# Ledger of designs, part 22: VHH binders against Kynurenine formamidase (BNA7)

Target 1, 268 residues: Kynurenine formamidase (BNA7), of Scheffersomyces stipitis (a3ggu3)
Amino acid sequence: MSEKIVFYGKEQLQRIRIFNYSESNDKTLIVLHGGGWRDPRNSYNDFEDMANYILEEKKATNINIIGIDYRLSPFIKHPVHLIDVLTAFRYILENYKTGQLSIVGHSVGATLLLEILNYVEIIQTGLEQLETSEPSIEELQTLFDFISKNLTFKTMYFLDGIYDVRALLEEYPSYDFFVKSAFVSTVAIEEASQLSWKQHNEAFKIAVDKYEILHSLEDELLSLNQPKLFAKYLQDRKIECSFRTGNWGEHEQVYRSQAVSEHVLQNM
Key: E = the ipSAE of ESMFold2; O = the ipSAE of OpenDDE; V2 = 0.75 times the mean of E and O plus 0.25 times the DockQ between their complexes.

## First folded at step 16 (VHH; framework vhh_surovatamig_d1)

Design x4 (from w4 with Y33W W107Y; at its last look DockQ between E and O 0.01; V2 from the best seeds 0.00; counts 0 for: pae O 13.2 > 2, placed apart)
Fold by ESMFold2, look of step 16:
Structure x4 (fold): chain B 268 residues (1-268), chain A 121 residues (1-121)
Amino acid sequence: as target 1 above (268 residues)
Amino acid sequence: EVQLVESGGGLVQPGGSLRLSCAASGFTFDEYWMSWVRQAPGKGLEWVAVINQDGEKTDYVDSVKGRFTISRDNAKKSLYLQMNSLRAEDTAVYYCARYGSWKERTYFDYRGQGTLVTVSS
């Protein structure tokens, strides 16, 4: 597998890893790491085992695999992580022939997947809470126009995810220490909590064919409450989803599980 | 195995300055973000400052911004905190710490024994 690193911005974490790529491949899997918005030990390399399983163990053909890194808190705050992810997607779509896209998001990576579905509002309300001159309104509009025209997904895989920060803090008050690293205020948290507090009935901004919710029964950091809340949210919007559980290891092991990797391969 | 040893604490008058040092050993220092954390008498731990691997990015709790400066010297495997314009409320034990992930449920995954800073007339 390739160790090719490409930068989509000027900062070290504004980068992607190309695990493999060919213009002739018809499918691309994007992998998006977690780590509580703040853990520099989490990166696109979290998915090395998944990439190895798909490419080397199963010898699947016709599939590209690309991992996205993004800047971390506390040096940046919500919604800048999401802006980075969208900027990475623009770079990928401008420079690579991807074919049909699918994506895996783990933990906060799953949070970011949900945020992509309504990215305009998430970014606009989040930036209202920040004192920043970047990106400019014009730069944002250019990015939004590109994303709306070009980004669609075959399958989104939400792996042991966090979907609603307000609900998370109700269940685990001690998690506020890392949430405070990523959000500037309680208002910012509330405005971003799409499932429990501020819900919208508008159609999602991004087309997705399939929603796959996966949660390890052995996850020691997150109960089933988060994925159940997300499944309910999708059901209320009349969106079909798959919700699966299994014995796939602890929170930082689930993305290394061969069973999870096999499910991703079979359904993309 | 992992060892963080703080020094430089002491008694200072309000408005004074101190420079804290931390000697690190037993791990690859330049691969870690590092932090200072403090504990005032009878209070819980408070995060004070963080610095990334090469020292290019720093952040601080609001109460010390503009007064404290975190820095590191990777060749010496050392972390520093320059503390200026000290106030009585800065009185605390200061801990050198490795930046923790959210899964440790604390601000750090390892800390030293601390050095006492007392700001008093």
Scores: ipSAE 0.512, ipTM 0.796, lowest interface PAE 2.4, mean pLDDT 90
Fold by OpenDDE, look of step 16:
Structure x4 (fold): chain B 268 residues (1-268), chain A 121 residues (1-121)
Amino acid sequence: as target 1 above (268 residues)
Amino acid sequence: EVQLVESGGGLVQPGGSLRLSCAASGFTFDEYWMSWVRQAPGKGLEWVAVINQDGEKTDYVDSVKGRFTISRDNAKKSLYLQMNSLRAEDTAVYYCARYGSWKERTYFDYRGQGTLVTVSS
């Protein structure tokens, strides 16, 4: 598989991997890795097996596949990860003909997908907790304008995701270790917990045709509480969603599952 | 569809007053912070005032403090900006914006088409 890495920002981790691209393709799959906001062992490379399955095994070369990396904690804090992801999307949309977009997010990647759905509020509230001037207000506004006008998804795949950080910590107190690396304060965590702790949750800001929640029953790190919470959230709001479970491997194996890859491919 | 429609702009003399209105639709108005932003000729977008969901919390850019008052009527899904003691430097297109700015940050996802306020002798 040919590898092309392109930087969408100045930092080393502000990069994308183009697994496959043709201007003639009318579908693009974006893949977003997890790693608890901080694990450098996780990257767009996590989805190499998925890409290989789609492109090499199934010969579905009519699908663009792009992986996104983002800066990691503790050097940056929420919501900078999300800002990076949005920046990447802007870059992708400005430079590539994506056609219909679908996206897979794993673990924290799924968290970021959920955050994208309310990216303005999430970024606003998050930045209130940070003493950073980066990016500038002007840059953010430009980004927001672009995203609001240009970013839509056919399908979002939430793969063994974290959907509510506060709920996560309630269930797994020991996870505060990596959560604290990503979030500057308890308030920041609460504000980011948009499912269980936000009082006002209106419609998502990004148009998505289909929500697919996937959770491996063999996930040793995340129970079904997270996906159930998210599914309920969507259902309560009359948002159509699919919630699927299977034996797709452990937490760090699920994104390598052929079954998961096949499912994604079949729905594209 | 989210809509914000501003009104009330016009020509006014220095020292005069105007009241801007914004009619919101297409979303649950009382769940959102709202703000006024403005853009003067040849200048960038500037945050002017913000108000929280229930109107209990407000903030202003320093240059308008004591002169402008932001308010809202959630029942009417309306946002207001009372502008008193207007100055030439207040000349701008004023926009109603969803979401508020805080701590000198300007964040919004929707804004209206704006209403022009011209302060001139």
Scores: ipSAE 0.000, ipTM 0.236, lowest interface PAE 13.2, mean pLDDT 90
ESMFold2 (binder alone), look of step 16: mean pLDDT 83; pTM 0.838

## First folded at step 17 (VHH; framework vhh_surovatamig_d1)

Design y1 (from x2 with V50I; at its last look DockQ between E and O 0.02; V2 from the best seeds 0.00; counts 0 for: pae O 7.4 > 2, placed apart)
Fold by OpenDDE, look of step 17:
Structure y1 (fold): chain B 268 residues (1-268), chain A 121 residues (1-121)
Amino acid sequence: as target 1 above (268 residues)
Amino acid sequence: EVQLVESGGGLVQPGGSLRLSCAASGFTFDEYYMTWVRQAPGKGLEWVAIINQDGEKTDYVDSVKGRFTISRDNAKKSLYLQMNSLRAEDTAVYYCARYGSWKERTWFDYRGQGTLVTVSS
């Protein structure tokens, strides 16, 4: 497997890993890691097994596979992670022929996928909490304009995701240690996803053909509460989604699951 | 003309150490990320280590973490790779490489001729 690492920003973690690419490929899989916004042990490397399965075992070389890294807490706070991801998308779309895009997000990666669906509101509200002027309003607007015009997904795969951070803390109070590293305030937590919004009721801004929610029954860190909340959220809005469960390993094993990889591949 | 010249390779026993050096010329050295890449016999190019412009940030491929250290001296326009606890699997031609522009689809735009590192008992 040919490996390329390319930076989409100035920071060390503002990088992508290209697992496979050909200009002639008409499909691209983006993979987005988790790690509770802060764990440096998580990266695009989490998806090596998935990439290997697809490219080496299944010989599906007609699929581009790109992993995205983003800056991690505590040195940055929400929504900077999302900004990085969007910046990465812009970079990818500007420099590669992606064809139809699908994306897998694991854990916080899934959170970021959800956030992408209303990225403008989420970023604006988040930055307000940070009271920061970086990036500049002009830079952000340029990014937003590009994303709105160019970013669409065939399928979004939400893999053992966090979709309501507030609800997460209610269920798992001990998770406060990593949540606080990523969020500056309770308000920031509430505004982190659409599910906990109190003041916003915005339609999704990104076109997605299919929503796939996956949750391992063996996940020791996240119960079915999170995916159920998300599924209900979509249902209430008459958005069709697939919700699948299986024994795909523990939280940090699910993205290595052959069954999960096969499922993703079969739907591409 | 951009030039990268590696040195320091050789034969070493497992567990041994080597220090590779790279002399850069023909460009503004301190404006570029620098990398070490390697190619083992029968294998493709592998990224090994990267360092930012001022040397404050580094990263490594997992297999060399804790064993290899990349550093640079901008005044001397030099890149280094300290390799400790060498293993047989580290046997490769090591290349000094300049990280390319953002729009380049590769991790480097220039690479040296390489220096051979052989780890064998």
Scores: ipSAE 0.017, ipTM 0.316, lowest interface PAE 7.4, mean pLDDT 92
Fold by ESMFold2, look of step 17:
Structure y1 (fold): chain B 268 residues (1-268), chain A 121 residues (1-121)
Amino acid sequence: as target 1 above (268 residues)
Amino acid sequence: EVQLVESGGGLVQPGGSLRLSCAASGFTFDEYYMTWVRQAPGKGLEWVAIINQDGEKTDYVDSVKGRFTISRDNAKKSLYLQMNSLRAEDTAVYYCARYGSWKERTWFDYRGQGTLVTVSS
């Protein structure tokens, strides 16, 4: 597998890893790591085992695999992680022939996938809580215009995710320490908590054919409450989803599970 | 095993300066964010400063911004805290600490024994 690293911005973590690419491939899998918005040991390399399973063990053809890194807290705050991810997508779509896209997001990566679905409001309300001059309004509008015209997914895989931060803190008050490194205020948390606080009734901004929720029964950090809340949210919007569980290891092992990788391969 | 050894503390008058050092061993130093935390007498731990792997990004608690500077030397496996314009409220034991996973339920997973800084007239 390739270790090609490309930068979509001027900061070190504004980078992607190309695990495999050919312009003749008509499918692309994007992988999006977690780590509580803050852990520098989590990166696109979390998915090296998944990429190895697909590319080397199963020898699948016709599939690109690209991992996205984004800037981390506490040096940046919500919604800057999401802005980075969207900027990475613009870079990828401008510079690579991707064919049909699917994406895996683990933990906070799954949080970011959900945020992509309503990115305009999430970013606008999040930026109102920050005192930042970047991006400019013009830069943001240009990014939004590009994303609205170009980004669609065949399948989104939500792996052992965090979907609502307000609900997370109600269940696990001790998680406040890492949440507050990523969010500047309670208002920022509530504006970002689409499932338990500020539900959007409007159509999602991004077309997605399939929603796949995956959660390891052995996850020691997150109960099934988060994925159940998300599944309910999709049901209330009349959106079909699948919800799967299995014995796929602890929180930092689930994305290394061959069963998870096989499911992703079969459904992208 | 992870080892962090602080030095450079002492007694200083208000307005003075001190430079704290921390020698690290037992881990790949340049792969970790590093942090300083402090504990004033009778109080809990307070986060003071953080620095990323290559030293390009730093952040500080508001009360020390503009007065303290965190730095690192990856070749020497060393972390530093330059403390200027010291105030009485800066009196504390200062700990060098390795930034931990969010699963550690705190800012760090390892810390040293600390070095005492006393600021008094």
Scores: ipSAE 0.428, ipTM 0.744, lowest interface PAE 2.7, mean pLDDT 91
ESMFold2 (binder alone), look of step 17: mean pLDDT 86; pTM 0.869

Design y2 (from x2 with T28D; at its last look DockQ between E and O 0.72; V2 from the best seeds 0.00; counts 0 for: pae E 3.3 > 2)
Fold by OpenDDE, look of step 17:
Structure y2 (fold): chain B 268 residues (1-268), chain A 121 residues (1-121)
Amino acid sequence: as target 1 above (268 residues)
Amino acid sequence: EVQLVESGGGLVQPGGSLRLSCAASGFDFDEYYMTWVRQAPGKGLEWVAVINQDGEKTDYVDSVKGRFTISRDNAKKSLYLQMNSLRAEDTAVYYCARYGSWKERTWFDYRGQGTLVTVSS
């Protein structure tokens, strides 16, 4: 497996791992890790097993595979994680021929996927809570313009994701310790995803052909409440989605599941 | 076995300074975020400061910003907390802790026995 690490920003975690790439490939799989916004042990390396399955076992070398790292809390706060992910997308799209894009997000990675669908509103509201001027409004606008023009997905895979942080805390009050590491306020938490929005009702800004929600029944950290909330959210908006469950291992095993990898591959 | 041993606590007057040290062993020290937490009398555990693996990034609870500095020496497997301009409200047992993850459902997965810091006139 050919491997290359490339930086899309100045900081150490602003990097991508290219598991496989050819300019002649017409499909690209992006993988986005979780880790509760803060776990440095989670990275694009989480998807090494998936990449190996696809590239080595199935010999599907016609698929580009790129993992994205982003800065982690507590040193940064929402929505800086999302900004990094968008910055990474821009970098990828500017430097590689991706063809049709699909993306897998695990846990907080799935959260970030959801956020991408309304990235402008989410970032603007989040930055307001941070009271920060970095990045500049002009820089952000440039990024937004690029993303709106160039970023589309064939399939988004939401794997054991968090889709409503408020609801998460209600169900799991003890998770407050890592949520507070990532969010500066209750308002920031509420505005972190579309599901908990009180003041916004915006259509998705990114074109996505297919939504796939996956949740392992063996996930010890996240119950079916989260994916159900998300599925209902989509249903209420008449957005078609697939909701699949299976025994794919614990929370940190699901992204290593051969069954999950096979499912992703079959839909590429 | 993971071990964290704090030192440097004591009695100090308001406005004074202390430097806490933590000796780590039993794990790859340079692979982990490290943190200081404290517990004041009659209060719950409070996060104080965190530092990443290479020491380039730090964060603090608001009440200690500008006064406390967390640092580390990976060669010595040591964590430090420089505490300046100490206040009465800083009185607490201070613990060296390995930074935890959400999947572990804790702020830290290991902590030391703690060292007492008393700020009093």
Scores: ipSAE 0.223, ipTM 0.652, lowest interface PAE 1.8, mean pLDDT 92
Fold by ESMFold2, look of step 17:
Structure y2 (fold): chain B 268 residues (1-268), chain A 121 residues (1-121)
Amino acid sequence: as target 1 above (268 residues)
Amino acid sequence: EVQLVESGGGLVQPGGSLRLSCAASGFDFDEYYMTWVRQAPGKGLEWVAVINQDGEKTDYVDSVKGRFTISRDNAKKSLYLQMNSLRAEDTAVYYCARYGSWKERTWFDYRGQGTLVTVSS
């Protein structure tokens, strides 16, 4: 597998890793790491075992695998992580023939997947709290126009995710230490907590064929409360999803599980 | 074995200055964001400051902005906190910490006994 690193912005963490790529491949899997918005030891390399399972052990062909890094808190705040991820997608779609996209997001990576579904509202309200002049309104509109025209997914895999930050803090008050590094205020947290505080929006801004919620029964950091909230949110919107659990290891082991990797491979 | 050893605390009058040091060993210091945290008597742990791997980015809790400066020397495996214009409210035990693994449900990974800063007249 390749160690190729490409930068989609000027900052060191505004980068992607190409695990493999061929223009002739008809499918691309994007992998999106977590780490509480802040842990520099989490990166696209979290998914090295998944990539190795798919490419080397199962010898799957016709599949690209690309990992996205994004800037981390506390030096940037919500919604800048999401802006980075969308910028990475623009770079990927402008520079690579991807075929049909699927994406796996772990932990905060799953948070970012949910945020992609309503990215306009999430970014606009988040930037209002942030008091920044970057990106400009024109830069944002250009990015949004590109994303709305070009970004669709076959399957989104939400792996041991965080889906409602307000509810997370109610269940685990001590997690405020890392959440506060990513959000500038309680208002910013409330505005980003889509499942519990916002009225149902119109249709999602991004077309997705399949929603897959995965959660390890052995996860020591997150209970089933988060994925149950998300599954209910999708059901209330009449969106079909699957919700699976298994013995796939602790929080930082689930994306290394062969069972998880096999499920992702089978459903792309 | 990961070790973080704090020093430089003491008794100081309001408006005074102190410089805290932290000697690190047993891990790749250059690969970590580093933080200072403090615990006032009878209170919980409070984050004070953070610095990234090469020292180019820093951030501070609002109550110390403009008064405290975090820095690091990767060659010496050392973390520092320059504290100026000290106030009674800064009285606390100060801990040097790695950017803690949230896997243990904590923001900070401190290992030492801390160093006591007392601001009193």
Scores: ipSAE 0.332, ipTM 0.670, lowest interface PAE 3.3, mean pLDDT 90
ESMFold2 (binder alone), look of step 17: mean pLDDT 85; pTM 0.860

Design y3 (from x2 with T106V; at its last look DockQ between E and O 0.75; V2 from the best seeds 0.00; counts 0 for: grease 24.7 > 24.2)
Fold by ESMFold2, look of step 17:
Structure y3 (fold): chain B 268 residues (1-268), chain A 121 residues (1-121)
Amino acid sequence: as target 1 above (268 residues)
Amino acid sequence: EVQLVESGGGLVQPGGSLRLSCAASGFTFDEYYMTWVRQAPGKGLEWVAVINQDGEKTDYVDSVKGRFTISRDNAKKSLYLQMNSLRAEDTAVYYCARYGSWKERVWFDYRGQGTLVTVSS
């Protein structure tokens, strides 16, 4: 596997890792790490075991694997993580022939996947709370125009995710220390808590063929409440999804599980 | 074995300054964010400041912005907190701490024994 690093922005963490790539491959798997918006030891390298399983152990062909890093709190705040992820996607789509895209997001990576589905409102309301001059309105509109025209997914895999931050804090009040690191205010948290929005009458901004929710029964940090909330949200919107559980290890082990990697490979 | 040893605390008058130091050992210091937390008498832990691996990014709790400066020297495996314009409410035990994963449910995975700062006229 390759350790090629490419930068999609000027900051150190605005980078991607190319685990492998050939322009003749017609599928690309994107991997998106978690770490509570804040842990620098979580990176695209979290998925080395998944990439090794797919590429070296199973010797799968016709698949690219690319990992995305993004800037971390507390030095930046919501929605800047999401803006970075979308900027990474623009870079990838401008510079690589990806074929059909699928993506796996772990923990906060899954949060970011959900945010991608309604990225315009998430980013606009988040930037209002942040009161920053960057990105400019023009830069943001250019990014939105590109994403709306070019980004679609075959499968989104949501792995041991956080889907509603307000509900997370109700269940686990002690998690406020890392949530406060990522969000500037309670209003910002409420506006980002997409599952609690009162209006669900708009189609998602990104087309996705399949939604796969995966949660380890051994996860010591997150109960099944989060994925159940997300599954119900999709059901209420009449969106088909798969919801699977298994004994795939603790929170920081689930993305290293061969069973999870096999499921991703089989269903891309 | 991770070890963090603070020094530099003491008694100071309001408006005064102190510089806290922390000597780190037992881990690869420059691979970690580092943080200062404090505990006032009879109160819980309060996060104070954080610095990334190379020292280029810092952040502070609002109550100390403009008065405190976190810094690090990776060659000396040392973390510092320069504390200026001290106020009575800054009285606390200050802990040097290694920034932890969110799974620790606190800001750090290891901390020192602390150094007492008393701001009193």
Scores: ipSAE 0.679, ipTM 0.867, lowest interface PAE 1.5, mean pLDDT 92
Fold by OpenDDE, look of step 17:
Parts: sequence; C-alpha cells; structure tokens
Structure y3 (fold): chain B 268 residues (1-268), chain A 121 residues (1-121)
Amino acid sequence: as target 1 above (268 residues)
Amino acid sequence: EVQLVESGGGLVQPGGSLRLSCAASGFTFDEYYMTWVRQAPGKGLEWVAVINQDGEKTDYVDSVKGRFTISRDNAKKSLYLQMNSLRAEDTAVYYCARYGSWKERVWFDYRGQGTLVTVSS
C-alpha cells in the first residue's frame, strides 16, 4: 500500500493516514477509530486490515482510503475530539479529490459520526461546558461554514458504536471513569449525542444517503442496547437505516473482520 | 511480569517538597500512558496525574495543579512526581500505575505497592 501520513493540525494526533489515493478515483472511504476517547493504542491503524482487504485482496484500488486520528482524552475533553475530526475533514476536502465519500466509525468513532450530523449544536453546547475560548468563535464559524457547504456522505457505517453515553453508563456503570475522562460534566454527557438531548430537536445538518448500523454479537463491551437505541431514534424520525448483526469478533476485532470489510466494499 | 516500584515518600512539613520515583519493568514502557494515583487515610483512590507516552502531554487533578509535576524518562523506564508546596491534604499513599484502557475497563491494569507521603507539622 502506498502510505502517507499528513498532519492537519499542529499536534501529534492531528493527523491522517492515507492508505490509498489517486486523483482519478471517484470514491473515498474514511475510517474513524474508537478507543473510549482515551486509548492511545487505537488509531487509524486499526483499519489496516480493512484497507488491506479492499486494496490488496480485492484489488479495489479505485477507492481512496483515509484514516483520521484525533486528540485523545484526558488531555482534551468533548467536544474537542469532534472539532479535530471536522478539521481533518476540511483538510481532506481542501487537499484531495474525494469523489463520493463514505465513512466507517468504530465505537467512539461511531459516536463522532453521530455527532457530525448535528455538529454545530454539539460543539456549541460542549464548548459552553468547557468554558473555553479555543478555538475562537470566528475560527469555528469558518469551519462550520466550510463543513456545511462541502461535507456530504454516501454511506455512514456505524460499527459497534456508542450512541447514547447516558444510556451507556446506566447499562455499564463501570465505564464511568472512561466517560469522565472525556466529559467534564453530566450535562456534557447528556448533550454529547442527539439521543440524550433534552432541549434540542434539530434535523441532521449533513446530507447522508444511507445509514448502516453494524453490531457484532460477540462484542463483549457493548450490548445490542446501543444500536437498538440508535435504530429506534432513526426510525422515529422516519430515517431509513440498515441494522445488521453478525459474529464479527470482539469489540476490538470487529473492524478487522473480513465480513465487515466485504460489506463496506460491496456497498461502495 | 509487569512491575512498578515506587520510592521517595516520607515525612515532610507543610510547604515542603518531595519527588517520587517509579521504576517500571516487564513491559514496553514508552507505549503506555502512566499515572500517579493516591489514597488518603479513610478516603478512596484518587487520580492525581497522567502523562502520555513521550511526556509531552500531562494532566492533573485540580487540587494539585501548579504544585505537582509528572514526568517520565523512557530511557530509564521511570516515572516521576515532583510535589511542591505540599499540604496536609496531600497526605496519602501514592501509587505508580500504568494507565488503563477502554477495552480493559480499568483505571489502570497495574500499580505498585505505593509509597507513603505524610505532610505534617
């Protein structure tokens, strides 16, 4: 694989990995890792097997594949992760010809995908909780304007995702420490996704043709409760989605699953 | 076998300073976040400070910000905690710990036996 690492920001984790790229390609797959907002062992490298399957085994070299890294907790807090991801998108769209864009998000990566759908509200509310002035309002507005104008997806793949952090903690109280490393308050947790919003009822701000929810039945960290909540959320809003389950390995194996990779490839 | 061995604890007066050290072995030290945690008498375990792999990023519990400094020497496989302006409330057993991961569902997967820090007049 032709590999290149490029920084979209000043910090070490503000980087992308280009697994494959050609200007003539008309499709791009973005991959977004998880790791509970904090695990440094998770990165765009999580998707090496997927990339290899697509590019080397299936010889689908007409697909661009780009992985995104973002800063991790506890050194940063929500919604800075999302801001990094959006910043990465801007960078990618400004510097590469992506064509039709699809994206896979694993675990917290899937959370971030969900957040992208209402990124303005998510970020504004989150930053309010952080009481930070960075980035500046002007910088954020510039980013928001760019994203609203340029970012669309053919398919979003939510892979073993977290979609309601509040519900997650109810189901798994022991996850509290991990969540607290990423969120500064209970309010921040509640406002972190659309599913737990109390005051907001906003339509998605990003155009997406297809929503694909995938969950491994062998996932030892996340039960079917999360994907079911998300599926219901979409259903209640008359948004069509595919909800698929399978034995695709444990939580940290699902993104390496050939079956999952094949599914993604077949839909591109 | 993963081992973490703390040292440097002792009795100190309020306003004093101590430097804790931790010797790590049995794992690739520079691939892990490291942390100091403490347990005061009659209280639960408290997170104190965390440092990333290369030492470029750190974070602290609010009560020690500006007073404590976490650092590491990857060549020596060592973790340090410089404690300045010590207060009575800093009295605790301090543990060196390997920072836990999401998938492991723990604060830390390994910690040392601890070193006692007593701040008293």
Scores: ipSAE 0.208, ipTM 0.638, lowest interface PAE 2.0, mean pLDDT 92
ESMFold2 (binder alone), look of step 17: mean pLDDT 84; pTM 0.854

